VH-VL binders against NAD kinase (nadK). Designs and how they scored, part 276

Target 1, 268 residues: NAD kinase (nadK), of Syntrophomonas wolfei subsp. wolfei (q0aze0)
Amino acid sequence: MKIILVNNRFKENTEKKAQEIAGQLSALNVEVIIDNGLDEPYAGTVDFIMVLGGDGTMLRAARRYGQRAIPVLGVNMGTVGFLSNIEINELAEYLPLILREEYSLEARMMLEVAVFQQQSLLTRVFCLNELLLRSNSPRMLSFALEISGQKLEPYRGDGLIVSTTTGSTAYSLSAGGPIADPQLDAFIVTPVASHIINKRPLVVSPEREISLHLLEEREAIIGIDGQIKMDFGAENRVLIKRAPHPLLMVNLKAKPFFTSIDRSLQRQ
Below, E stands for the ipSAE of ESMFold2; O stands for the ipSAE of OpenDDE; V2 stands for 0.75 times the mean of E and O plus 0.25 times the DockQ between their complexes.

## First folded at step 19 (VH-VL)

Design UU15 (from RR11 with light chain R102K; framework fv_patritumab; at its last look DockQ between E and O 0.91; V2 from the best seeds 0.84)
Fold by ESMFold2, look of step 19:
Structure UU15 (fold): chain C 268 residues (1-268), chain A 121 residues (1-121), chain B 113 residues (1-113)
Amino acid sequence: as target 1 above (268 residues)
Amino acid sequence: QVQLQQWGAGLLKPSETLSLTCAVYGGSFSGYYWSWIRQPPGKGLEWIGQIYHEGDTNYNPSLKSRVTISVETSKNQFSLKLSSVTAADTAVYYCAREGLKHWTPYGMDVWGRGTLVTVSS
Amino acid sequence: DIEMTQSPDSLAVSLGERATINCRSSQSVLYRSYNKNYLAWYQQNPGQPPKLLIYWASTRESGVPDRFSGSGSGTDFTLTISSLQAEDVAVYYCQQYYTVPKTFGQGTKVEIK
């Protein structure tokens, strides 16, 4: 059995704990690969991914490994969030279940984001929460949104969020979007500080293709899960689709979404 | 290991339609752009166009009115049609994959062997 | 369209000596967000398809000998063969893949002097 341990090298407690856990797993004849964010993602086949940290570390793991359809377990290291399943002090008691594969999986939709220079692909990025288009200056943006070839009236404001249902409790919420049940597959399109009053949040079928481009020369940024920034200009466009594979989140301990909403949001 | 095999008619008369097919073996067809490139005898390389596995195309503007690239994903194949050929279309035609590392383009990393197409004068 | 201009058109170099090929694009091919130049170099032996040598301007493809190196950024790029070998006699092309149409330089023929 081979496991990737994902941690954040800039937080001392997660890196030290990852080494301790790797030792425990090795004693159980489990091969362990540590991904602290320093190196390229591990390219070989693995059976399981364990994320040590908060939602931010889970978001990085999802981007690196989410399209491989590998079970991913979030292990909380002291900050309550939406994406952890167990606490670090519970890991030892759950390890036997992990090794015997006695757990369920919850599928979480991801976004596939393709960025273009005119019509030429520059990159693809996968994300769990959201794409943010925002101004990189004090000036408002003027931009176009198309949904499956249907051109909406122009947007004007600070930007736009296209999120998954998982991302509905992240930046989309702060911008006025609804909280969505993460068991649903959908896009949530939320304007950011829109000057146009009739631009309300939209909930869109996951089968749609969403396209964004600027209508005027402005400095803008595409943000991915609040962690990746890409310059975005008038010659660029971005296409957003449902990713081919959902993130497969391991469920060892019941985490009722609706009763935990207020507590989890206060901890962000 | 990914390999490309290409075939099609090698001798055409003016005004006919050039038709070539490229099959992809030993790797994934999905997730890539697939390109056609030509090289007239003794001359350089000209990119004709590309197609994504889902059917989206980009064509060289110089050829756009005459070119159609299509895909049959179930067979891992893509094809080139170039209408109204003239002697100027005589060239070796290559199919190629636009390679990806970490979902980012890095050039054409796999090429077919080429097919000489001659258009009689 | 981004035009790619190579120089020289032809180059004769003694075995074991350095060969240098220049490539200039009419517009920048640097994607600043990734700090990567979308510029490749290909080698084409007679009767063969092109073979990828260098990508992102300076990274060698797997199996390419250490004597090949690429440098440059933005609009000016260089392919260097540090010690020319007999098997390096070929035509070399630069190519941008930053925007469509994808475009190649006109080629540089490298010969043994």
Scores: ipSAE 0.699, ipTM 0.879, lowest interface PAE 1.7, mean pLDDT 91
Fold by OpenDDE, look of step 19:
Structure UU15 (fold): chain C 268 residues (1-268), chain A 121 residues (1-121), chain B 113 residues (1-113)
Amino acid sequence: as target 1 above (268 residues)
Amino acid sequence: QVQLQQWGAGLLKPSETLSLTCAVYGGSFSGYYWSWIRQPPGKGLEWIGQIYHEGDTNYNPSLKSRVTISVETSKNQFSLKLSSVTAADTAVYYCAREGLKHWTPYGMDVWGRGTLVTVSS
Amino acid sequence: DIEMTQSPDSLAVSLGERATINCRSSQSVLYRSYNKNYLAWYQQNPGQPPKLLIYWASTRESGVPDRFSGSGSGTDFTLTISSLQAEDVAVYYCQQYYTVPKTFGQGTKVEIK
């Protein structure tokens, strides 16, 4: 068995724990790769991914490895979040199940984001939560939204979020988007401080494609999962689709979504 | 390793339609742009156009009116049609993959062997 | 369209000596967000398709000898062969893939003096 441990090099406790777990796994004849984000994603084949930390670390792991159809386990290390399945102090208890591959999987839809420069592909990014388009200044943006070839009225506002159902409890929620059942596949399109009163979030079929571009010669920013930043100008286009592969999240124990989110929201 | 094999008629008369096909072996067809490039004898390279595995196309404006690139995903093949050919279209035609590094384009990393197409009366 | 211009058109260099090819784009091909220049160099031998040599202006493709190096940013780029070998006799092309249409330089023929 070969496992990737994903941690955050800026969180010392996760680094230390990754080393410790790596040692334990090695003693069990498990090959271990540690990914703290410093290097490029490991290119070799692996059987399992263990994410040590919070939601942020999970998001990074998803972007780096989510298209490889590998089981991904979130191990929470003392943070409040939605993407971890077990706590770090529970790992020892569940490790035998992991090694025996006795767990269930939950498929979570990811976004495929393609960014273009005058019709030329610049890059693709797969992400678990959302794409954000926002102004790079205190001024509002004017941008065009197209859904499966249907051109909506121009948007004016601070920006726009295109989120998965998983991402519905992230930035989209703060922007007034709906909370979505993670068992659903859908896009959530949430305006950010729209100039139009009553501009409502859209729930869009995962079979559709979403396109964005600016209607003015201004600079904007594209954000991915609150971690990646890209400049976005008048010469750019972004195309958002359902990723061809979902993130396979490991379920070692039951974690009721709605009671959990209710509890989490009460704590914030 | 990924290989491209291409075929089609190599001799045409003026006003006919050039038709070439490129097949992908040993790798994934999905997720990539696939390009056609041509090179007249003793001259440089000219990008003709590209197609995504889902069918989205971009063409060189200099040839757009005459060029059609199509894809048959089930066969891992994509094709080039160039209508109303003239002697100026005589060239070696290459199919190529636009490679990706971590989902970012980095160049045309795999090429077909090329097909000489001669337009002559 | 982004026009690519190489210089010189032909270059004769003695074995073991440095060969330098320049390429200029009519506009910047730098993607600032990634700090990558969407510029590639190709080597083409007679009767063969072009071979990717350098990508992102300065990164060698796998299997490319260390004597090949790419440099530059924005609009001015250089391919350098530090010590010309007999097998390096070929035509070299720069190419931008920042915008459509993708465009090539006119090519530089490298020969042994």
Scores: ipSAE 0.922, ipTM 0.971, lowest interface PAE 0.5, mean pLDDT 95
ESMFold2 (binder alone), look of step 19: mean pLDDT 93; pTM 0.955

Design UU16 (from RR16 with light chain T99S; framework fv_patritumab; at its last look DockQ between E and O 0.94; V2 from the best seeds 0.85)
Fold by ESMFold2, look of step 19:
Structure UU16 (fold): chain C 268 residues (1-268), chain A 121 residues (1-121), chain B 113 residues (1-113)
Amino acid sequence: as target 1 above (268 residues)
Amino acid sequence: QVQLQQWGAGLLKPSETLSLTCAVYGGSFSGYYWSWIRQPPGKGLEWIGEIYHEGDTNYNPSLKSRVTISVETSKNQFSLKLSSVTAADTAVYYCAREGLKHWTPYGMDVWGRGTLVTVSS
Amino acid sequence: DIEMTQSPDSLAVSLGERATINCRSSQSVLYRSYNKNYLAWYQQNPGQPPKLLIYWASTRESGVPDRFSGSGSGTDFTLTISSLQAEDVAVYYCQQYYSLPRTFGQGTKVEIK
């Protein structure tokens, strides 16, 4: 059995704990690959991914490994979030179930984001929470949104968020979007500081394609999960689709979403 | 190891339609753009166009009016048609993959062996 | 279209000596957000398809001997063969993949002097 341990190198306690857990697993003849963010993602076949840390570390793991259809377990290291399943002090209790592969999976939709120079692909990136288009200057953006080829009236404002239901409790919420049940698959399209009053948040079928481009020459930014930043200009387009594979989140311990909302948002 | 095998008729008369097929083995068809490139004898390389695995196409503007690239995803194959050929279309035709590392383009990393197509007078 | 111009069209180099091929693009091929030049070099032996040697201007493809190296950024690029071997006699092409259409340089024929 081969497992990836994902941690955040810049948080000292997660790195030390990852080494400790790797030692415990090696004693059980489990091959362990540590991904602390320094190296390229491990390219070989693995059976399981364990994320040590908070939601930010899970977002990086999802971007790196989410399209491989590998079970991913979030292990909370002290900060309560929306994406962890068990606490670090419970890991020893659940480890036998992990090794016997006795757990259920919850599928979480991801976004596939393709960035173009006109029609030429520049890069493709996957994300769990959201894409943010925003101004990179004091001036507002004027931009076009198309949903499956249907052109909406132009947007004017600071930007736009396209999120998953998982991302509904992140930046989309702060911009006025709804909290969505993460068991639903949908896009949530939330304007940021729109000057057009009738531009309300939209909930859109996951089967749609969403396209964005600027209508004026302006400096803009594409943000991915609040962690990746790309320049975006008048010659660029971005296309957003449902990713081919969902993130497969491991469920060892029941975590009722609706009774946890207030506590999780206080810590976000 | 990904490999490409290509085939099609190699001798044409003027005004006929060139038709070539490329099959993909040993790797994923999905997630890539697939290209056709040609090389007249003793001359350089010319990109003809590309197709995404779901069917979206981009063509060289110089050939766009005569080019059709299509895909048969269930067979991991893509095809080139070039209509109304003339002697100027005599070339070796290659299929190739537009390569990706970490979902980022890095050039054409896999090529077919090429098919010589001759257009007679 | 981004035009790719190579120089020289042909060069003859003694075995074991350094060969240098230049490539200039009419527009930048640098994707600034990733700090990567979308520029490749290919080697083509007679009767064979092109083979990828260098990508992102300076990164060597797997299995390519370390005597091959690429350098440059933006619009000006160089392929260097540090110690020419007999098997390096071929035509070399640069190619941009930043924009459509994809375009190649006209080629540089490398021969033994």
Scores: ipSAE 0.737, ipTM 0.890, lowest interface PAE 1.4, mean pLDDT 91
Fold by OpenDDE, look of step 19:
Structure UU16 (fold): chain C 268 residues (1-268), chain A 121 residues (1-121), chain B 113 residues (1-113)
Amino acid sequence: as target 1 above (268 residues)
Amino acid sequence: QVQLQQWGAGLLKPSETLSLTCAVYGGSFSGYYWSWIRQPPGKGLEWIGEIYHEGDTNYNPSLKSRVTISVETSKNQFSLKLSSVTAADTAVYYCAREGLKHWTPYGMDVWGRGTLVTVSS
Amino acid sequence: DIEMTQSPDSLAVSLGERATINCRSSQSVLYRSYNKNYLAWYQQNPGQPPKLLIYWASTRESGVPDRFSGSGSGTDFTLTISSLQAEDVAVYYCQQYYSLPRTFGQGTKVEIK
């Protein structure tokens, strides 16, 4: 068995714990790769991914490995979040189950984000939560939104969020988006400070495609999961669709989403 | 190791339609742009066009009116048609893959061996 | 279209000596967000397809000898062979993949002096 431990190099406690766990796993004849984000994603085949930290670390792991159809376990290390399944102090208890592959999987839809220079692909990014288009200045943006070829009225505002249902409890929520069942596949398109009063979020079928481009000669910013920033100008276009593969989240411990969401939100 | 095999008629008369096919072996067809490039004898390289595995196409404006690129995903194949050929279309035609590094294009990393197409009366 | 211009058209260099090929693009091929130049170099031997040599202006493709290096940014790029070997005799092409259509330089023929 080969396992990737994903931690955050900027969080010393996660680094230390990754080393400890690596030692334990090695003693059990498990091959371990530690990914603290410093190097490129490991290119070899692996059987399991363990994420040590909070939601941010999970998002990074998802972007780096989510398209490889590998089970991903979130191990919380004292943070408040939605993406961890067990606590770090529970790992010892569940480790035998992990090694025996006795766990269930929950598929979470991811976004496939393609950024173009005119018609030329610049890059693709797969992400678990959301894409954000926002102004790079105090001025509102003017941009075009198309859904499956349907051109909506020109949009004016600070920005726009395209989120998965997983991401519904992230930035989209802060922007007034709905809370979505993580078991549902859908896009949530949430306006950010639209000039149109009562501009409502859209819940869009995962079978559709969403495209964005600016209607003015200005620079904007694309944000991915609040961690990646890209410049976005008049010559650029972004295409968003459902990723071809979902993130396979390991479910070792039952975590009822709707009964826990209120508790989590009250803490924020 | 990804390999491209290409085939088609190598001798055409003027006004006929060039038809080439490229097949992908040893790797994923999905997720990539696949290109056709040609090279006249003793000359440089000219990009003809590309197709995404989902069928989206982009063509060189210089050839757009005569070029059709198609894909057959079930066979991991994509094809080139160039209509109304003339002597100027005599060239070695290559199929190629636009490679990806962490989902970012980095160049044409895999090429077919090329097919010489001669247009002669 | 982004026009690619190489210089020189042909280059004769003694074995073991440095070979330098220049490539200029009519527009910048720098993707600022990634700080990457969408510029590739290819090596083509007679009767063979082009082979990817350098990508992102300065990164060697797997298996490419260390004597090959790429440099430059924006619109001006250089391919350098630090010590020319016999097997390096070929035609070299620069190519931009920043915008469509993809465009190549006219090629530089490298020969042994």
Scores: ipSAE 0.915, ipTM 0.966, lowest interface PAE 0.5, mean pLDDT 95
ESMFold2 (binder alone), look of step 19: mean pLDDT 94; pTM 0.958

Design UU4 (from RR11 with heavy chain D56E; framework fv_patritumab; at its last look DockQ between E and O 0.96; V2 from the best seeds 0.86)
Fold by ESMFold2, look of step 19:
Structure UU4 (fold): chain C 268 residues (1-268), chain A 121 residues (1-121), chain B 113 residues (1-113)
Amino acid sequence: as target 1 above (268 residues)
Amino acid sequence: QVQLQQWGAGLLKPSETLSLTCAVYGGSFSGYYWSWIRQPPGKGLEWIGQIYHEGETNYNPSLKSRVTISVETSKNQFSLKLSSVTAADTAVYYCAREGLKHWTPYGMDVWGRGTLVTVSS
Amino acid sequence: DIEMTQSPDSLAVSLGERATINCRSSQSVLYRSYNKNYLAWYQQNPGQPPKLLIYWASTRESGVPDRFSGSGSGTDFTLTISSLQAEDVAVYYCQQYYTVPRTFGQGTKVEIK
């Protein structure tokens, strides 16, 4: 069995714990690849991904590995968010089930984000929570939103969030979007500080294509999961679709979403 | 390993329509742009156009009025039609994949062997 | 459209000597957010399709000998063959993939003399 162990290199106690866990797994004849974000994502075949950390570390793991359809387990190392399943002190208890592959999987929709120079692809990025289009200056943006070729009235404001249902409890929530059941597949389109009062959050079918471009020359940024930043100008366009593969989150321990929502949000 | 195999008629008369097909083996058709490129004998390379696996196209403006590129995703194939050919369209025609590394374009990484198309007088 | 201009059109270089090919684009091909130039170099042997040699201006494709190197940024690029070998006799093309239409340089024929 080969496992990728994802950790956050900027948390020293997390790195020490990752080495400790890698040793425990190696003692059980499990081949371990540690991914602390410094190296290129491991390209070989693996059976399982274990994420040591909070939601931020899971977001990085999802971007790197989510399209490979590999089971991903979130292991909390302090602050409980929405994406961890077990606590680090419970790992020994659940490890036999992991090794025997005795767990269920919960699918979480991801976004496929394609950035263009006019009609030429510049890059694709996958994300678990959201894309943010925002102004990179004191000036408001004027931008166009199209949904499956349907051209909405222009937006004016600080920006726009396109999130998954998993991302509904992240930046989208702070901008006034609804909390969504993460078992649903949908886009949630949430304006940021809109100057146009009829621009309400939209919940959109995952089969739709969402397109954004600026209507004026402005300094703007595309943000991905709050972790990747890309310049975005009047010559650019972004296309957002449901990603080909959901993130396959391992469920070892029941974590009821609705009864725990208030506690989870307090730690964000 | 990804391979491209191309075929089509090699001899045309003026005003006919050039029609070539390229099939993709040993790799994914989905997720890529697929290009056609031509090279007149002894001359340089000219990009004709590209198609995304879902059907979106981009054409060279110099050829746009005469070019149609299409996909048949169920067969992992894409095709080129070039209408109203003249002797100036005599060339070796290549299909190619627009490659990706970390989902970012990095050039045409896989090419077909080429098909010589001659337009007679 | 981004026009790609190569120089020279042909080049004769002694075996083991350095060959240098220049490529200029009419507009920048640099994607600043990634700090990557969307420029490739291809080698075309007689009777063969082009083969990708260098991508992102300076990165060698797998299997390409380290005597091939690419440099430059923005609009000015160079392919260098540090020690020409017999098998390097070919036509070399630069190509931008920053915009559509994709455009190639006119080619540079490299020969041994």
Scores: ipSAE 0.747, ipTM 0.895, lowest interface PAE 1.3, mean pLDDT 91
Fold by OpenDDE, look of step 19:
Structure UU4 (fold): chain C 268 residues (1-268), chain A 121 residues (1-121), chain B 113 residues (1-113)
Amino acid sequence: as target 1 above (268 residues)
Amino acid sequence: QVQLQQWGAGLLKPSETLSLTCAVYGGSFSGYYWSWIRQPPGKGLEWIGQIYHEGETNYNPSLKSRVTISVETSKNQFSLKLSSVTAADTAVYYCAREGLKHWTPYGMDVWGRGTLVTVSS
Amino acid sequence: DIEMTQSPDSLAVSLGERATINCRSSQSVLYRSYNKNYLAWYQQNPGQPPKLLIYWASTRESGVPDRFSGSGSGTDFTLTISSLQAEDVAVYYCQQYYTVPRTFGQGTKVEIK
C-alpha cells in the first residue's frame, strides 16, 4: 500500500504529525509520500490520500489529486469545517480499517474550470467548492452568463459564484445561495451583490455547461476555492463543467450534515 | 508511451480533397487538443487547426474556408479534410498532441511521423 | 495573429561553441496569472517531425540535454546551446501557443562551421 499524506507546511503541528504518521505507516510496511504543498503533486500511483488539517487543506488536496480517483480521507486537526471525517486522535482507531480498505466512499462532484484567451485554452482547474468571478474595482461588472447555449440577460453586480453542492456551505452561502445536500450533484449559481436586488440563485443540472465573459473592457478576478487567483479580462472566457471524476471522500465515521450545518448557522 | 499514427492518400490532383486520419495509442484521447500542422518541402511549419476531444475546433483563418477537422472519440482518432487543393498545399502533414502540464498547455509534445501529400496535375 | 520572427535564419557554429537563436513575438505571450510564457522551442531533423525541446520559454522537456536552455519573457526569447554537438545540427523553431492560430517562427538552421 502507498499513501500520500497531505498537510500544510505553514502549520507546524500538521507537519510534525505528518512525519509521525509517516513513521508509523512505514513501520507497517506502507510506503508514504508527504505532500506539504511545496513541491509538485506526486505523479506516481497511490492507493490512499490522507489529509491532515482543515477544509483549506482538503480543497488543496482535491485540486492536486481529485482527478485520480483515489480515496481521500480528511483528518481534522482541531479546526471547524465540513470536509474532515475523523479527528486526529481517532486515527489510530481507524488505521486498521484504512489498511484493510474497509471503508465507504462518498462521491463529491468537482468543477472543471477552463480559462481561455479568446478561443485558446490557457489552463484548466479542478476544484471542490467554487469559482468566483468578481470585480477588481469598486465598480460593478457587466458580464454574460450562458447555460448550455442559453444566453441569460446580462448580469451587473460585484460578481458571480458557481459552486458545487459541497461548496454550497462555503462562500455561496455567504452570498445568499441555498444550502445543498452534498449527496446531490448540481451547480449553484449565486449572484454577488447584483444590481437586481432580488436576483435569485440558480440550481443547475450537472449535465449543463456554464460560460462567463465580460461585456466591457475591464479587469476582473477569478477565484478558485478562495485559494487561487487569476486575472480575468475582456479577452477571456471561462467555461465551467462537471469534472469527469468526482472526489472520492472516505467515510469512516458517520457525520450528520444537516445537524452540523444547523448548529453552524445558529452560531452566526 | 503515447504515439500517433497517421495515414491517408499522398497523391492528389488539383481541386480534390485531402483526407488524413490520426490515431492515438498508448494514452488518453480525452482531455487534449489535437492539432494538424503542415510543412511544405524546404519550408517552415504552418498550424492548420485543432480539435478538442469533445469536438470543439479552431482553424487557421488562412485555411478556415477549406478545412474541416473531425473527431471519432470511440476510436481515439481525429481527421483532417482540406478541400480544393492546389500545388500550394503540397506538404508533409503532421498530427500532434497539445500536451498538458498540470492541465496547462505546454506545447506539442507528441507528433505523428508525417504524411507527404503531393498535389500534381 | 501573433507573428513569430526568428534570427538568424541560419547559424554556423564550431563544435563545442555556443549557439544562440532569437525569437520575437509581435505581442506578449506571457500569461501573467501563472507567470508563464506560452512559448516553445522545437528541434527538427531531416525527415522527422519536430521535437519539443523547451516549453514555457525556459523549461527543458524530459530527455533534453542540459546544454539546451531557453530564456526570455514577453516578446523576446532565446534558445541557447552552450556547447554545440554534432547531433545538434538541425532546424529549430519557436512557437507560441498563447492564442489561436498557433504560429511558428520561420526556423533557424544550425550547422557546424
Scores: ipSAE 0.916, ipTM 0.966, lowest interface PAE 0.4, mean pLDDT 95
ESMFold2 (binder alone), look of step 19: mean pLDDT 93; pTM 0.957

